# Designs tried in a protein design chat: VH-VL binders against b7kms5. Part 107

Target 1, 80 residues: b7kms5
Amino acid sequence: DTFETVRNTIRIESEVDESLRQLCHEERITKETWLEAAYLYLCEKPEELAQVIQLAQERLSQRKAIADYKRAKTMQERFL
Short names: E, the ipSAE of ESMFold2; O, the ipSAE of OpenDDE; V2, 0.75 times the mean of E and O plus 0.25 times the DockQ between their complexes.

## First folded at step 5 (VH-VL)

Design sa2 (framework fv_miptenalimab; at its last look DockQ between E and O 0.51; V2 from the best seeds 0.00; counts 0 for: pae E 8.7 > 2)
Fold by ESMFold2, look of step 6:
Structure sa2 (fold): chain C 80 residues (1-80), chain A 123 residues (1-123), chain B 107 residues (1-107)
Amino acid sequence: as target 1 above (80 residues)
Amino acid sequence: QVTLVESGGGVVQPGRSLRLSCAFSGFSLSTSGVGVGWIRQAPGKGLEWVALIYWDDDKRYNPALKSRFTISRDNSKNTLYLQMNSLRAEDTAVYFCAHIKYYGSGLFYFDYWGQGTTVTVSS
Amino acid sequence: DIQMTQSPSFLSASVGDRVSITCRASQGISSYLAWYQQKPGKAPKLLIYDASTLQSGVPDRFSGSGSGTDFTLTISSLQPEDFATYYCQQLNSYPLTFGQGTKLEIK
């Protein structure tokens, strides 16, 4: 009953994942405990949390733009 | 709980205009990665994508409909709109609104749908 | 535009049967394909996304496979509530096109 958990699947950009994996290995922690600790730490720091949220929004927008670029490139190549 | 409710359907004559609304709850269209769109289904026929609007106001249209249909939103009312002009008999359909989110890496899919509103264009 | 062709258009089967429905894209769409179930008078329901990933709350008797141009939806043991029309949709390129549908009926 202590530490009830939920299974989640996330996808992380490969360059970021590699860096995070190396950090977790060096510190002898797991990605999930790192994510939990980061969130709990930030919840008590509103200004820092807002900066993280801003960065997350920018990354989400960039992923959409990259996906749209790849889709537009595929459409262009269909007629070439 | 994500919900979407369409309204504004009815019987209209060809050449007229009609504005559909989709009132939604359980998400905000201001949230990064969220989109809402319109899909229609003519009686006894399959599904046809109409239009889509993303959280950043990027709008995409079925090219066959783009000249006559306009998608828009009012985030303060959690409402999506479809303005349909110069209606034709072939626009007769049930119009669904549907939510999407990006599943990462450019993946997105229509995961929640409203029950639809019926538009009938006839003389 | 990418044309999506479903086969068969109509499928008759009995409860307990294993059934498969195929969807072919006119061009490669990688894994950007979804499967939807629609019952009469109701909105479509997402079953499978990314070609093979099961949507939350969908029974595991449903599965999807394929990539590129050829995709398959499989129901391993048909239940009474599975009789419906099934649609595939590609989301690789705008416009976002659907297959014509496969109506699955009780034999």
Scores: ipSAE 0.007, ipTM 0.703, lowest interface PAE 8.7, mean pLDDT 87
Fold by OpenDDE, look of step 6:
Structure sa2 (fold): chain C 80 residues (1-80), chain A 123 residues (1-123), chain B 107 residues (1-107)
Amino acid sequence: as target 1 above (80 residues)
Amino acid sequence: QVTLVESGGGVVQPGRSLRLSCAFSGFSLSTSGVGVGWIRQAPGKGLEWVALIYWDDDKRYNPALKSRFTISRDNSKNTLYLQMNSLRAEDTAVYFCAHIKYYGSGLFYFDYWGQGTTVTVSS
Amino acid sequence: DIQMTQSPSFLSASVGDRVSITCRASQGISSYLAWYQQKPGKAPKLLIYDASTLQSGVPDRFSGSGSGTDFTLTISSLQPEDFATYYCQQLNSYPLTFGQGTKLEIK
């Protein structure tokens, strides 16, 4: 068996990132292996996976709303 | 793998309309965090953003083009459209369709592009 | 609108050279900046996003820096395939806008 990794950049909300980083530090693991493990765990837990997905979608929508509001604000001000 | 293929380009007279299509694969526009957009490039010139649409059907337009251009999608066909009305000579350009990668942080970028389709507006 | 101004518009360099392209925004755009590479007859290719994050698959000889209004794309050691036109783009505000481009030519 071979083990290969892929280049991937993830961006985590600062508050969550800090908490996760602290957890990983305490448990002597990495965010990468945490995410791998969490995903694999959830793959065997369809209900929990669905809940996580829903939460993720909600967070995405919230971030988008904030960011897009900021982007749109400049445009609106231009035409006022 | 993400693939985008534009079509519908051609030669048209000023004042006419044209609809561009972008057939894409490797992703769904109904997937959260996904978006697609149009970017055009006049001959020998730089890039100009035209419009984009997100997975939640949120649309954004270049204000200079909003009155004449309409972006739309058909998720069942995995196709993006750009309806261009009242075409002008300055609309002559290669029109690119591009995939948007949207992150939970609110960051997005055009990470995959089609080969483009050429629109020529001339008398 | 936010104007993006690249410098220089034209740059001649040799293989192996360290080259830098700058992009200045007319107002603060935080780190919402991307760099693209475009070769003749081809679509643009994303190189860097969020000002300094290297896109997957892009050689690490490419790097981006800056925040606010001044940004820089750097190629540490120019390769033959790097001769192309480069564009910066701000994604901080609508309408999204690109720099005018920098054509990197072989000396």
Scores: ipSAE 0.351, ipTM 0.857, lowest interface PAE 1.3, mean pLDDT 92
Fold by ESMFold2-Fast, scan of step 5:
Structure sa2 (fold): chain C 80 residues (1-80), chain A 123 residues (1-123), chain B 107 residues (1-107)
Amino acid sequence: as target 1 above (80 residues)
Amino acid sequence: QVTLVESGGGVVQPGRSLRLSCAFSGFSLSTSGVGVGWIRQAPGKGLEWVALIYWDDDKRYNPALKSRFTISRDNSKNTLYLQMNSLRAEDTAVYFCAHIKYYGSGLFYFDYWGQGTTVTVSS
Amino acid sequence: DIQMTQSPSFLSASVGDRVSITCRASQGISSYLAWYQQKPGKAPKLLIYDASTLQSGVPDRFSGSGSGTDFTLTISSLQPEDFATYYCQQLNSYPLTFGQGTKLEIK
């Protein structure tokens, strides 16, 4: 075969997954091929890649903040 | 700026129910890291925490009051509620609504308070 | 429940005085303590959070210190507007609990 593949497990936001699933269904492609194509496309466009990386960093920071908030409100478990 | 305005207080007979409201502005209870709570103060006494609700609908109660009091919110109206059942003379107090949010160091603090609404339980 | 005890319950002082109010927790609460000021007929106002961090808009004559079980609120030079009741609150564990209050009155 021309392509060797690996299996990856990732978790993404439900709304994003629903939107992407609908797009893939309508265009008759898979999530795997969409991810590959998106990454390859962005690698050829450094300025757009930088914008995507910034959004990813912002989303990661937001998720970490939410996790901290959840830990803080449990209170008694902070020292364990 | 954050503002909170309590209403619904009054004079009520022991054993009856009363619902308090807190209308807030300057923030959304849909924002992560935010919550709103109720604190009460009996005449001439100190502060006592009643209940609070966080952005994700996590509810925390003073165990002494949990069986009789229920906290809820309506995000579309920017309003917090406290349903008080089986009222007793000891529930006579000014009820404050307060904004709580995450501050650095892993903790939430009550940073803005309303002026309170008075509940008098008389027999 | 964590009991918060303030000392003194009543304090008389003059404008310009340095005043300290203490708060003791029945169990260790790290730095998870807030101080509030309340004037008659008004809502409490947050002065200090995380034991020693001054809330925005609060004059720098107010300071907090302490960790674990013993905490102090200090006003370095009393002003007329500082005569009020002061409360500490622990936020380490539910239920959240407050001290009984310290009433600061003009001498």
Scores: ipSAE 0.130, ipTM 0.742, lowest interface PAE 3.8, mean pLDDT 89
ESMFold2 (binder alone), look of step 6: mean pLDDT 91; pTM 0.942

Design sa20 (framework fv_miptenalimab; at its last look DockQ between E and O 0.22; V2 from the best seeds 0.00; counts 0 for: pae O 8.2 > 2, placed apart)
Fold by ESMFold2-Fast, scan of step 5:
Structure sa20 (fold): chain C 80 residues (1-80), chain A 123 residues (1-123), chain B 107 residues (1-107)
Amino acid sequence: as target 1 above (80 residues)
Amino acid sequence: QVTLVESGGGVVQPGRSLRLSCAFSGFSLSTSGVGVGWIRQAPGKGLEWVALIYWDDDKRYNPALKSRFTISRDNSKNTLYLQMNSLRAEDTAVYFCAHIKYYGSGLWYFDYWGQGTTVTVSS
Amino acid sequence: DIQMTQSPSFLSASVGDRVSITCRASQGISSYLAWYQQKPGKAPKLLIYAASTLQSGVPDRFSGSGSGTDFTLTISSLQPEDFATYYCQQLNSYPLTFGQGTKLEIK
């Protein structure tokens, strides 16, 4: 009757990580348990879940755009 | 509305240094996909790219000028700079600053330009 | 470095004429080409980017065509305010380079 776990590596924005790290330190919880609790809570709140998904989609689009900008400014030879 | 205003030009003797400024408004150099650059034009001649700085502080130079010229910016003042060292008669030109933006598919272009500041290098 | 060569260097024309200016790159630049208009004592103005895309606010009598190494700027019906010097620029690779310019003068 124990939890089976998996190891994951995630990359998040430094400012978000710093804020979350501070929250976890002050509340004496871990980033792992915060992530689990947040997901479980949102699964029971469809309206809030939809808002979080919208924010996630916007953040993903922004990351993709920045990656495209960084590649494009190198002006490397293109194979068309 | 995007505006760019160059200043700091004048008459200088060969071998000396000069710093040009470009005060801009209507955009932030903290915005991803944006840059500002310097393009110069000698009297009666064509356009020559000098240097470019992107939002993430990536700097690109004309290799012929890289050893003597340095591009920098101060985002808090919305100002671009060009530090010009060891000036030569051939550096005599109007120096324009220009906004560059990414429009997709690898495309960048200079869409807004200042009116230029004149640098004359003579003894 | 990519050399950009414009032809002709000087062009004389009359109001109402159809004029074309060409630009040739020393190596392939796909469609990474822009055209600028410069009037005496003024800054250059972006007319066309991506070889054929008209910049917002530019009259539709201006058009661009070409890809690879050969490009053309066309003005379908020349107006008095179009007498200026025109420059092409490649943005395919560093250093960024411009053509020598084409001066469009009143005949």
Scores: ipSAE 0.376, ipTM 0.785, lowest interface PAE 2.2, mean pLDDT 91
Fold by OpenDDE, look of step 6:
Structure sa20 (fold): chain C 80 residues (1-80), chain A 123 residues (1-123), chain B 107 residues (1-107)
Amino acid sequence: as target 1 above (80 residues)
Amino acid sequence: QVTLVESGGGVVQPGRSLRLSCAFSGFSLSTSGVGVGWIRQAPGKGLEWVALIYWDDDKRYNPALKSRFTISRDNSKNTLYLQMNSLRAEDTAVYFCAHIKYYGSGLWYFDYWGQGTTVTVSS
Amino acid sequence: DIQMTQSPSFLSASVGDRVSITCRASQGISSYLAWYQQKPGKAPKLLIYAASTLQSGVPDRFSGSGSGTDFTLTISSLQPEDFATYYCQQLNSYPLTFGQGTKLEIK
């Protein structure tokens, strides 16, 4: 079988990226094939998929929150 | 699963020092957006925020306690500490450690709590 | 500092009742408010954050509303396990502060 690939830039949170990179290295796989495999696995596990989606939504919110935190922190320091 | 377990409580005389510990699991304090803090509750009274520490080692204190209390962490042990100096009778309380989760717009709330450790300051 | 004032301090109600607890901030805190439930000898439990967002695992009979200075925790139909003390907390600015608590007792 031949595979058609789509090049995407994936930015992963540094701590997660490091651990994932290490895992992939040890298992001689790539982050791309890991993501593909994980998704395919989850497609057969609707409950787990739902949990992962929820977690992903939370992580997205956290990414946004980092900028907000820095701003809020600065503001609080100014008024304390 | 997030868990927090406080320890180090006991009976001490006024003026003495005590260090509380909070062993936690299910999260890392190095993770962005994560924090942990101490909240205390005097017998039959309400909740009082003591201090918190964020993943970036930023610390916040209750101004009334800042001069006597110090919050710190050991990431290698996943443990939070509260050094309490010059203890007073009014410091008598159950001390809770709690996980802080940050959501957008500066919302920090304590979503997981330990069961607390009791500190009694009496002569 | 921001003072949080809850009302009432004590509330008696029966199972099945609709009950509301209010929390007032001494200054505007936007939606930076959380509600906690505490039972005797137990740690507080998060119920609501961001004034109106229900914490995962919390029954939907609990709801939060309000913004600015006035907030309300509502239990649509009181259950036996809901008799406890409730606290509001502002997350707007340091120092973080709690309301004095509302003890919900069985009538």
Scores: ipSAE 0.013, ipTM 0.699, lowest interface PAE 8.2, mean pLDDT 89
Fold by ESMFold2, look of step 6:
Structure sa20 (fold): chain C 80 residues (1-80), chain A 123 residues (1-123), chain B 107 residues (1-107)
Amino acid sequence: as target 1 above (80 residues)
Amino acid sequence: QVTLVESGGGVVQPGRSLRLSCAFSGFSLSTSGVGVGWIRQAPGKGLEWVALIYWDDDKRYNPALKSRFTISRDNSKNTLYLQMNSLRAEDTAVYFCAHIKYYGSGLWYFDYWGQGTTVTVSS
Amino acid sequence: DIQMTQSPSFLSASVGDRVSITCRASQGISSYLAWYQQKPGKAPKLLIYAASTLQSGVPDRFSGSGSGTDFTLTISSLQPEDFATYYCQQLNSYPLTFGQGTKLEIK
């Protein structure tokens, strides 16, 4: 009958978000429909999906390392 | 294989300057969660930390040396530098270049070391 | 600055002995402590990180323990290649500091 939707919040790097926002504006789509379309497209393309997952893993690792690095860089302040 | 090779040591008179180099391979200083630093060891003495530069160009110094020593890098040449100014007899030491890596959970450790270059300051 | 004090400064022992080296921090450093082995004329080698975790390739006769301010390196059965100088290092606070070293000599 009608499409059920779920409201979600996500955090995207500001430079990537700006680029995505510009793309969606030029193509007259929303970020939500872009995300849905990208996922559905990749579900049927195993090689492309693997490449996207590899990139996502690299970005996740980088985000984790930066967060952990910031914690570790407070060495001097941690106990002084 | 991670390797670090120091060079630029020698005999120098007090008050002069010297620049040490560390050519490294097996890692990139552009990689998040890594750094490279200098540790020195005076003859017959223990280890003393000199300076450290992180992948994002954050630099940390031994406060006793900060006014005279500068750490820098050239990522295109995979090379770390230590500029030492106003050298004193007490700066006589073997200078080691060492790789430091983040192991998670707040843990950083110097896991690979070069063989060192000797600086002798005497008149 | 966090001072790291090792004891003893010298240790004389025989092959097969069990030896212990202690390291005390002047302030709490949690478990952010490493142990290094250095042979004459060579660079230091990382043995133990996080106070108790063996670095890859280090024999299991080496062990580390402790947290906070008091730490111990133990060699359970001394081998000829273990005669060296051992250093602890804290990486909890800048400046990064080492203990003064413990020289382990053959008796």
Scores: ipSAE 0.013, ipTM 0.669, lowest interface PAE 7.6, mean pLDDT 88
ESMFold2 (binder alone), look of step 6: mean pLDDT 93; pTM 0.952

Design sa21 (framework fv_miptenalimab)
Fold by ESMFold2-Fast, scan of step 5:
Structure sa21 (fold): chain C 80 residues (1-80), chain A 123 residues (1-123), chain B 107 residues (1-107)
Amino acid sequence: as target 1 above (80 residues)
Amino acid sequence: QVTLVESGGGVVQPGRSLRLSCAFSGFSLSTSGVGVGWIRQAPGKGLEWVALIYWDDDKRYNPALKSRFTISRDNSKNTLYLQMNSLRAEDTAVYFCAHIKYYGSGLDYFDYWGQGTTVTVSS
Amino acid sequence: DIQMTQSPSFLSASVGDRVSITCRASQGISSYLAWYQQKPGKAPKLLIYAASTLQSGVPDRFSGSGSGTDFTLTISSLQPEDFATYYCQQLNSYPLTFGQGTKLEIK
């Protein structure tokens, strides 16, 4: 009868978090309820869901590229 | 085959009003995820966003223009409108209408544009 | 409002050159950036969205990179049809804002 909840810990980029915090503050909602509402809304909008997945794939690729660059730079520094 | 055609531009005196139209085809503004907006460009200057409207009638405005400009649509005619009031010399520009493909996802971008209609505000 | 600054404002290059145009945001915009090409008397054309994703039909000599505040549009081997004005646009927050433009001219 009441919602069963799970506790999740996620790490997101600070600029995204700042923007989301401002939105939640202005609209008097929580990050938890925003996430639930966003997912439920997107499940009803297949075209929008596909675009969100594309953005997620792009962001994941960007994070991997940054991580690869840092690893290469660290390796190079080891021999200075 | 997405096309947008602007009309309604012309020469108008300061303080007057003008309504621009954008006739579109190849998409419907009743389709989920679709939006359409107005972007302007003053002679020899860059691009400035004016306003946009989404399939669900969510409207967004450039705050500098919100008090004088109103965006609206007529889905039965596949037409977008921009009502411009209290026109000023600095409103002189080519006004483009453009299709927006990714609504509300942060991937909103103008993928198809009309050729523009010229508005000249002078005495 | 988020200010978008492009560098350089004017660029002269030759066919076959690699050219890069930079766009800087006054605050973080993640990857919510698009690049447009505009030829004189014509409407802008979308080249790249989400900072690095090529629009369908855009030649692969165009590429975008960057995140946060610094972004680059690169043309790996300039062609005659590429001489145009290029604009970046942020889509992170309203109002939507464009850079001042970079005019790419033939040497």
Scores: ipSAE 0.000, ipTM 0.592, lowest interface PAE 19.3, mean pLDDT 84

Design sa22 (framework fv_miptenalimab)
Fold by ESMFold2-Fast, scan of step 5:
Structure sa22 (fold): chain C 80 residues (1-80), chain A 123 residues (1-123), chain B 107 residues (1-107)
Amino acid sequence: as target 1 above (80 residues)
Amino acid sequence: QVTLVESGGGVVQPGRSLRLSCAFSGFSLSTSGVGVGWIRQAPGKGLEWVALIYWDDDKRYNPALKSRFTISRDNSKNTLYLQMNSLRAEDTAVYFCAHIKYYGSGLEYFDYWGQGTTVTVSS
Amino acid sequence: DIQMTQSPSFLSASVGDRVSITCRASQGISSYLAWYQQKPGKAPKLLIYAASTLQSGVPDRFSGSGSGTDFTLTISSLQPEDFATYYCQQLNSYPLTFGQGTKLEIK
């Protein structure tokens, strides 16, 4: 029997993906099981979870800024 | 669960106007990175992009259609519109609305599509 | 405008075959390319985005490769449900443009 699972497609920065792939290879685990374990572990550590959420919020803000910049650049393609 | 449902198609005479609607659910067009667009397909032909509107009200048009077509939205109704003016026989097509999203990598794609509404421009 | 050229326009194959469809952009589009599958009377379905990333729920027999101007969609072992029309799309620059489509038919 297998656990009931869902297939997710997520986008992460290439440098982070490369580092995580190497860690998984060295420790003989998969990205999906590492992600599950990390989340479950942090849910039991409220102070550490709060720090991770803060980092996530900062990273999200950076991505939004990049998206806004990309939109502005694309607008230039229509008009001088 | 994301859904998009097009409506407003029909048979219309050349030179007339028609407004299409796309009712969507499962996302908000106020969410940063989100956009919704119109893609059409003439009978037996390929896909042609018509217009796109983003969360920040940035509107993009196929240059061949910009003078006659206007994209708009009503966020309170989760509805997208396409106003089509001065219709021509060449505008006969199935019109699809589709969701597009920037996921932080700078890459975008149409991941969810409605089933389309048929517009026939005929005398 | 960036022109997308697909080849072949028509492809005849048998169940179990490995098939490849190519897409060429008239100028560099990095990895801003998506592949769609469309069955008669249905809306297009996203298969691959970012040139090589498989959409959730799409069988792993589908794969995409390429960057810049030359891209390939490969189906490693054709199944009956794969007979459809396939389109590539560039999302690098406006106007957004699609290839002309490749109709995959059973031999």
Scores: ipSAE 0.000, ipTM 0.605, lowest interface PAE 16.7, mean pLDDT 84

Design sa23 (framework fv_miptenalimab)
Fold by ESMFold2-Fast, scan of step 5:
Structure sa23 (fold): chain C 80 residues (1-80), chain A 123 residues (1-123), chain B 107 residues (1-107)
Amino acid sequence: as target 1 above (80 residues)
Amino acid sequence: QVTLVESGGGVVQPGRSLRLSCAFSGFSLSTSGVGVGWIRQAPGKGLEWVALIYWDDDKRYNPALKSRFTISRDNSKNTLYLQMNSLRAEDTAVYFCAHIKFYGSGLFYFDYWGQGTTVTVSS
Amino acid sequence: DIQMTQSPSFLSASVGDRVSITCRASQGISSYLAWYQQKPGKAPKLLIYAASTLQSGVPDRFSGSGSGTDFTLTISSLQPEDFATYYCQQLNSYPLTFGQGTKLEIK
């Protein structure tokens, strides 16, 4: 059969990407299929899904804080 | 409790080099949103910013001093350094190290300072 | 570079007086202004950041106001421990710059 697919562009942390690429290479799978499998598996495990969502919320909050810190330390008003 | 203690000052002849240290505690330079810097004060004069290093190794310098001074750190020792080269009489000052962190939704401020170490450049 | 000018450079006052120190930036700095107190032989102490926010542990007789280019530090009722030199600092743009200082002396 044929899967209908969409193309997505995502940004993830370099360290996480490196680890995931190593895992995919060793297990002979692709990053795309790992993402699909992980999501499908977690949808059947509500307690584990809740833990993943909590981690995702924490990581998003951290990224937003770091972005704010980076903007602040450039002191952008220096350049008109 | 944030504490900073400067050391390495002394009397040095013009043209020589000197390295200052600042031992800090109560925070980590690995923490996002923090930094440490150097501010100096010549005898009887006001404050002059020297240099600053942020958690992500972003370094900022007073342009008047950038060619002669280098800021660095050792996170494993909780220590900040200022390498001063080609010293001049005008570099005679008390050198303070200070903690800087993000406050609220806008900017970084120097909130805690060390007691300073005195550098005298004299022949 | 943004130049910071304080006025007055010297101020004589008595315990219980209300005093104000002004700081002017050569360019707009929004509210990115800090005030410091320095006593002879000691390190500066942060009093106020973001032009008007009192640092933890600083007495409420200290207050800051202003935005853009003109800023004021006010001490509502001077205490003996308040006689010191006060500095403003802009943190809007590199290089970071300080005012020349205002020395507050007892009459």
Scores: ipSAE 0.208, ipTM 0.744, lowest interface PAE 2.9, mean pLDDT 89

Design sa24 (framework fv_miptenalimab)
Fold by ESMFold2-Fast, scan of step 5:
Structure sa24 (fold): chain C 80 residues (1-80), chain A 123 residues (1-123), chain B 107 residues (1-107)
Amino acid sequence: as target 1 above (80 residues)
Amino acid sequence: QVTLVESGGGVVQPGRSLRLSCAFSGFSLSTSGVGVGWIRQAPGKGLEWVALIYWDDDKRYNPALKSRFTISRDNSKNTLYLQMNSLRAEDTAVYFCAHIKWYGSGLFYFDYWGQGTTVTVSS
Amino acid sequence: DIQMTQSPSFLSASVGDRVSITCRASQGISSYLAWYQQKPGKAPKLLIYAASTLQSGVPDRFSGSGSGTDFTLTISSLQPEDFATYYCQQLNSYPLTFGQGTKLEIK
């Protein structure tokens, strides 16, 4: 009855983190176990998994665009 | 359908202050990759960049004007401002506000301009 | 500051002519250059960005070339509405700077 675990660090939006933290507190679970349960559940539901992947792709695209904008502004300063 | 309309220009005495406004529509200054700036043109002369403000409130100034001019915005009114203090005769110009946007190729470029408002500093 | 030098300061040409205006930066600006057209009493209009990319709605007789320090705006066949003042602008470094302008006049 042992689980072999891996330590990782993730960066998520502060509002999402706060909402998830509140949910975990109210339901008496941890963020780690919620993440494991959500992934395992979605692996058994292909249509729902596809929708989650689409949302993830959209969020990633938005974050990359913002990073590109900030990089462009910084480049203008580099040669001043 | 990006539109910018400047106002607040007029005749003002040296040493006084004046605030210009730019009412914009067709975009939000809270949209990532967007900004608005001020460019001026003295009578019969070329273009001179004054200041600009980006969606994330990053402000950039012409160093020659930074001590006397302040750029600000009110997103609830879709309005950009330029506060001009200690005005001098050399500040006499048409002041344009312009939309700046990040393009897929290259950096940020001014793609839409207002018609300008005239400021005359005269005793 | 990066100085932008345009030449010539004025240019006389006839309808149908091919004309070129040059712009030189005092330091390398890669392709971070824009060209604007300004008619008397009007605001500038963006023609070209990233040195060579034509802005949407601008006639294809306008073209831009160059990179680094030397840039050219070309109008392949002048039309009556093209007689205006043209400005280049570097957007590589702050402060943003413009050339002095080139006035294109009817010959």
Scores: ipSAE 0.019, ipTM 0.687, lowest interface PAE 5.8, mean pLDDT 87

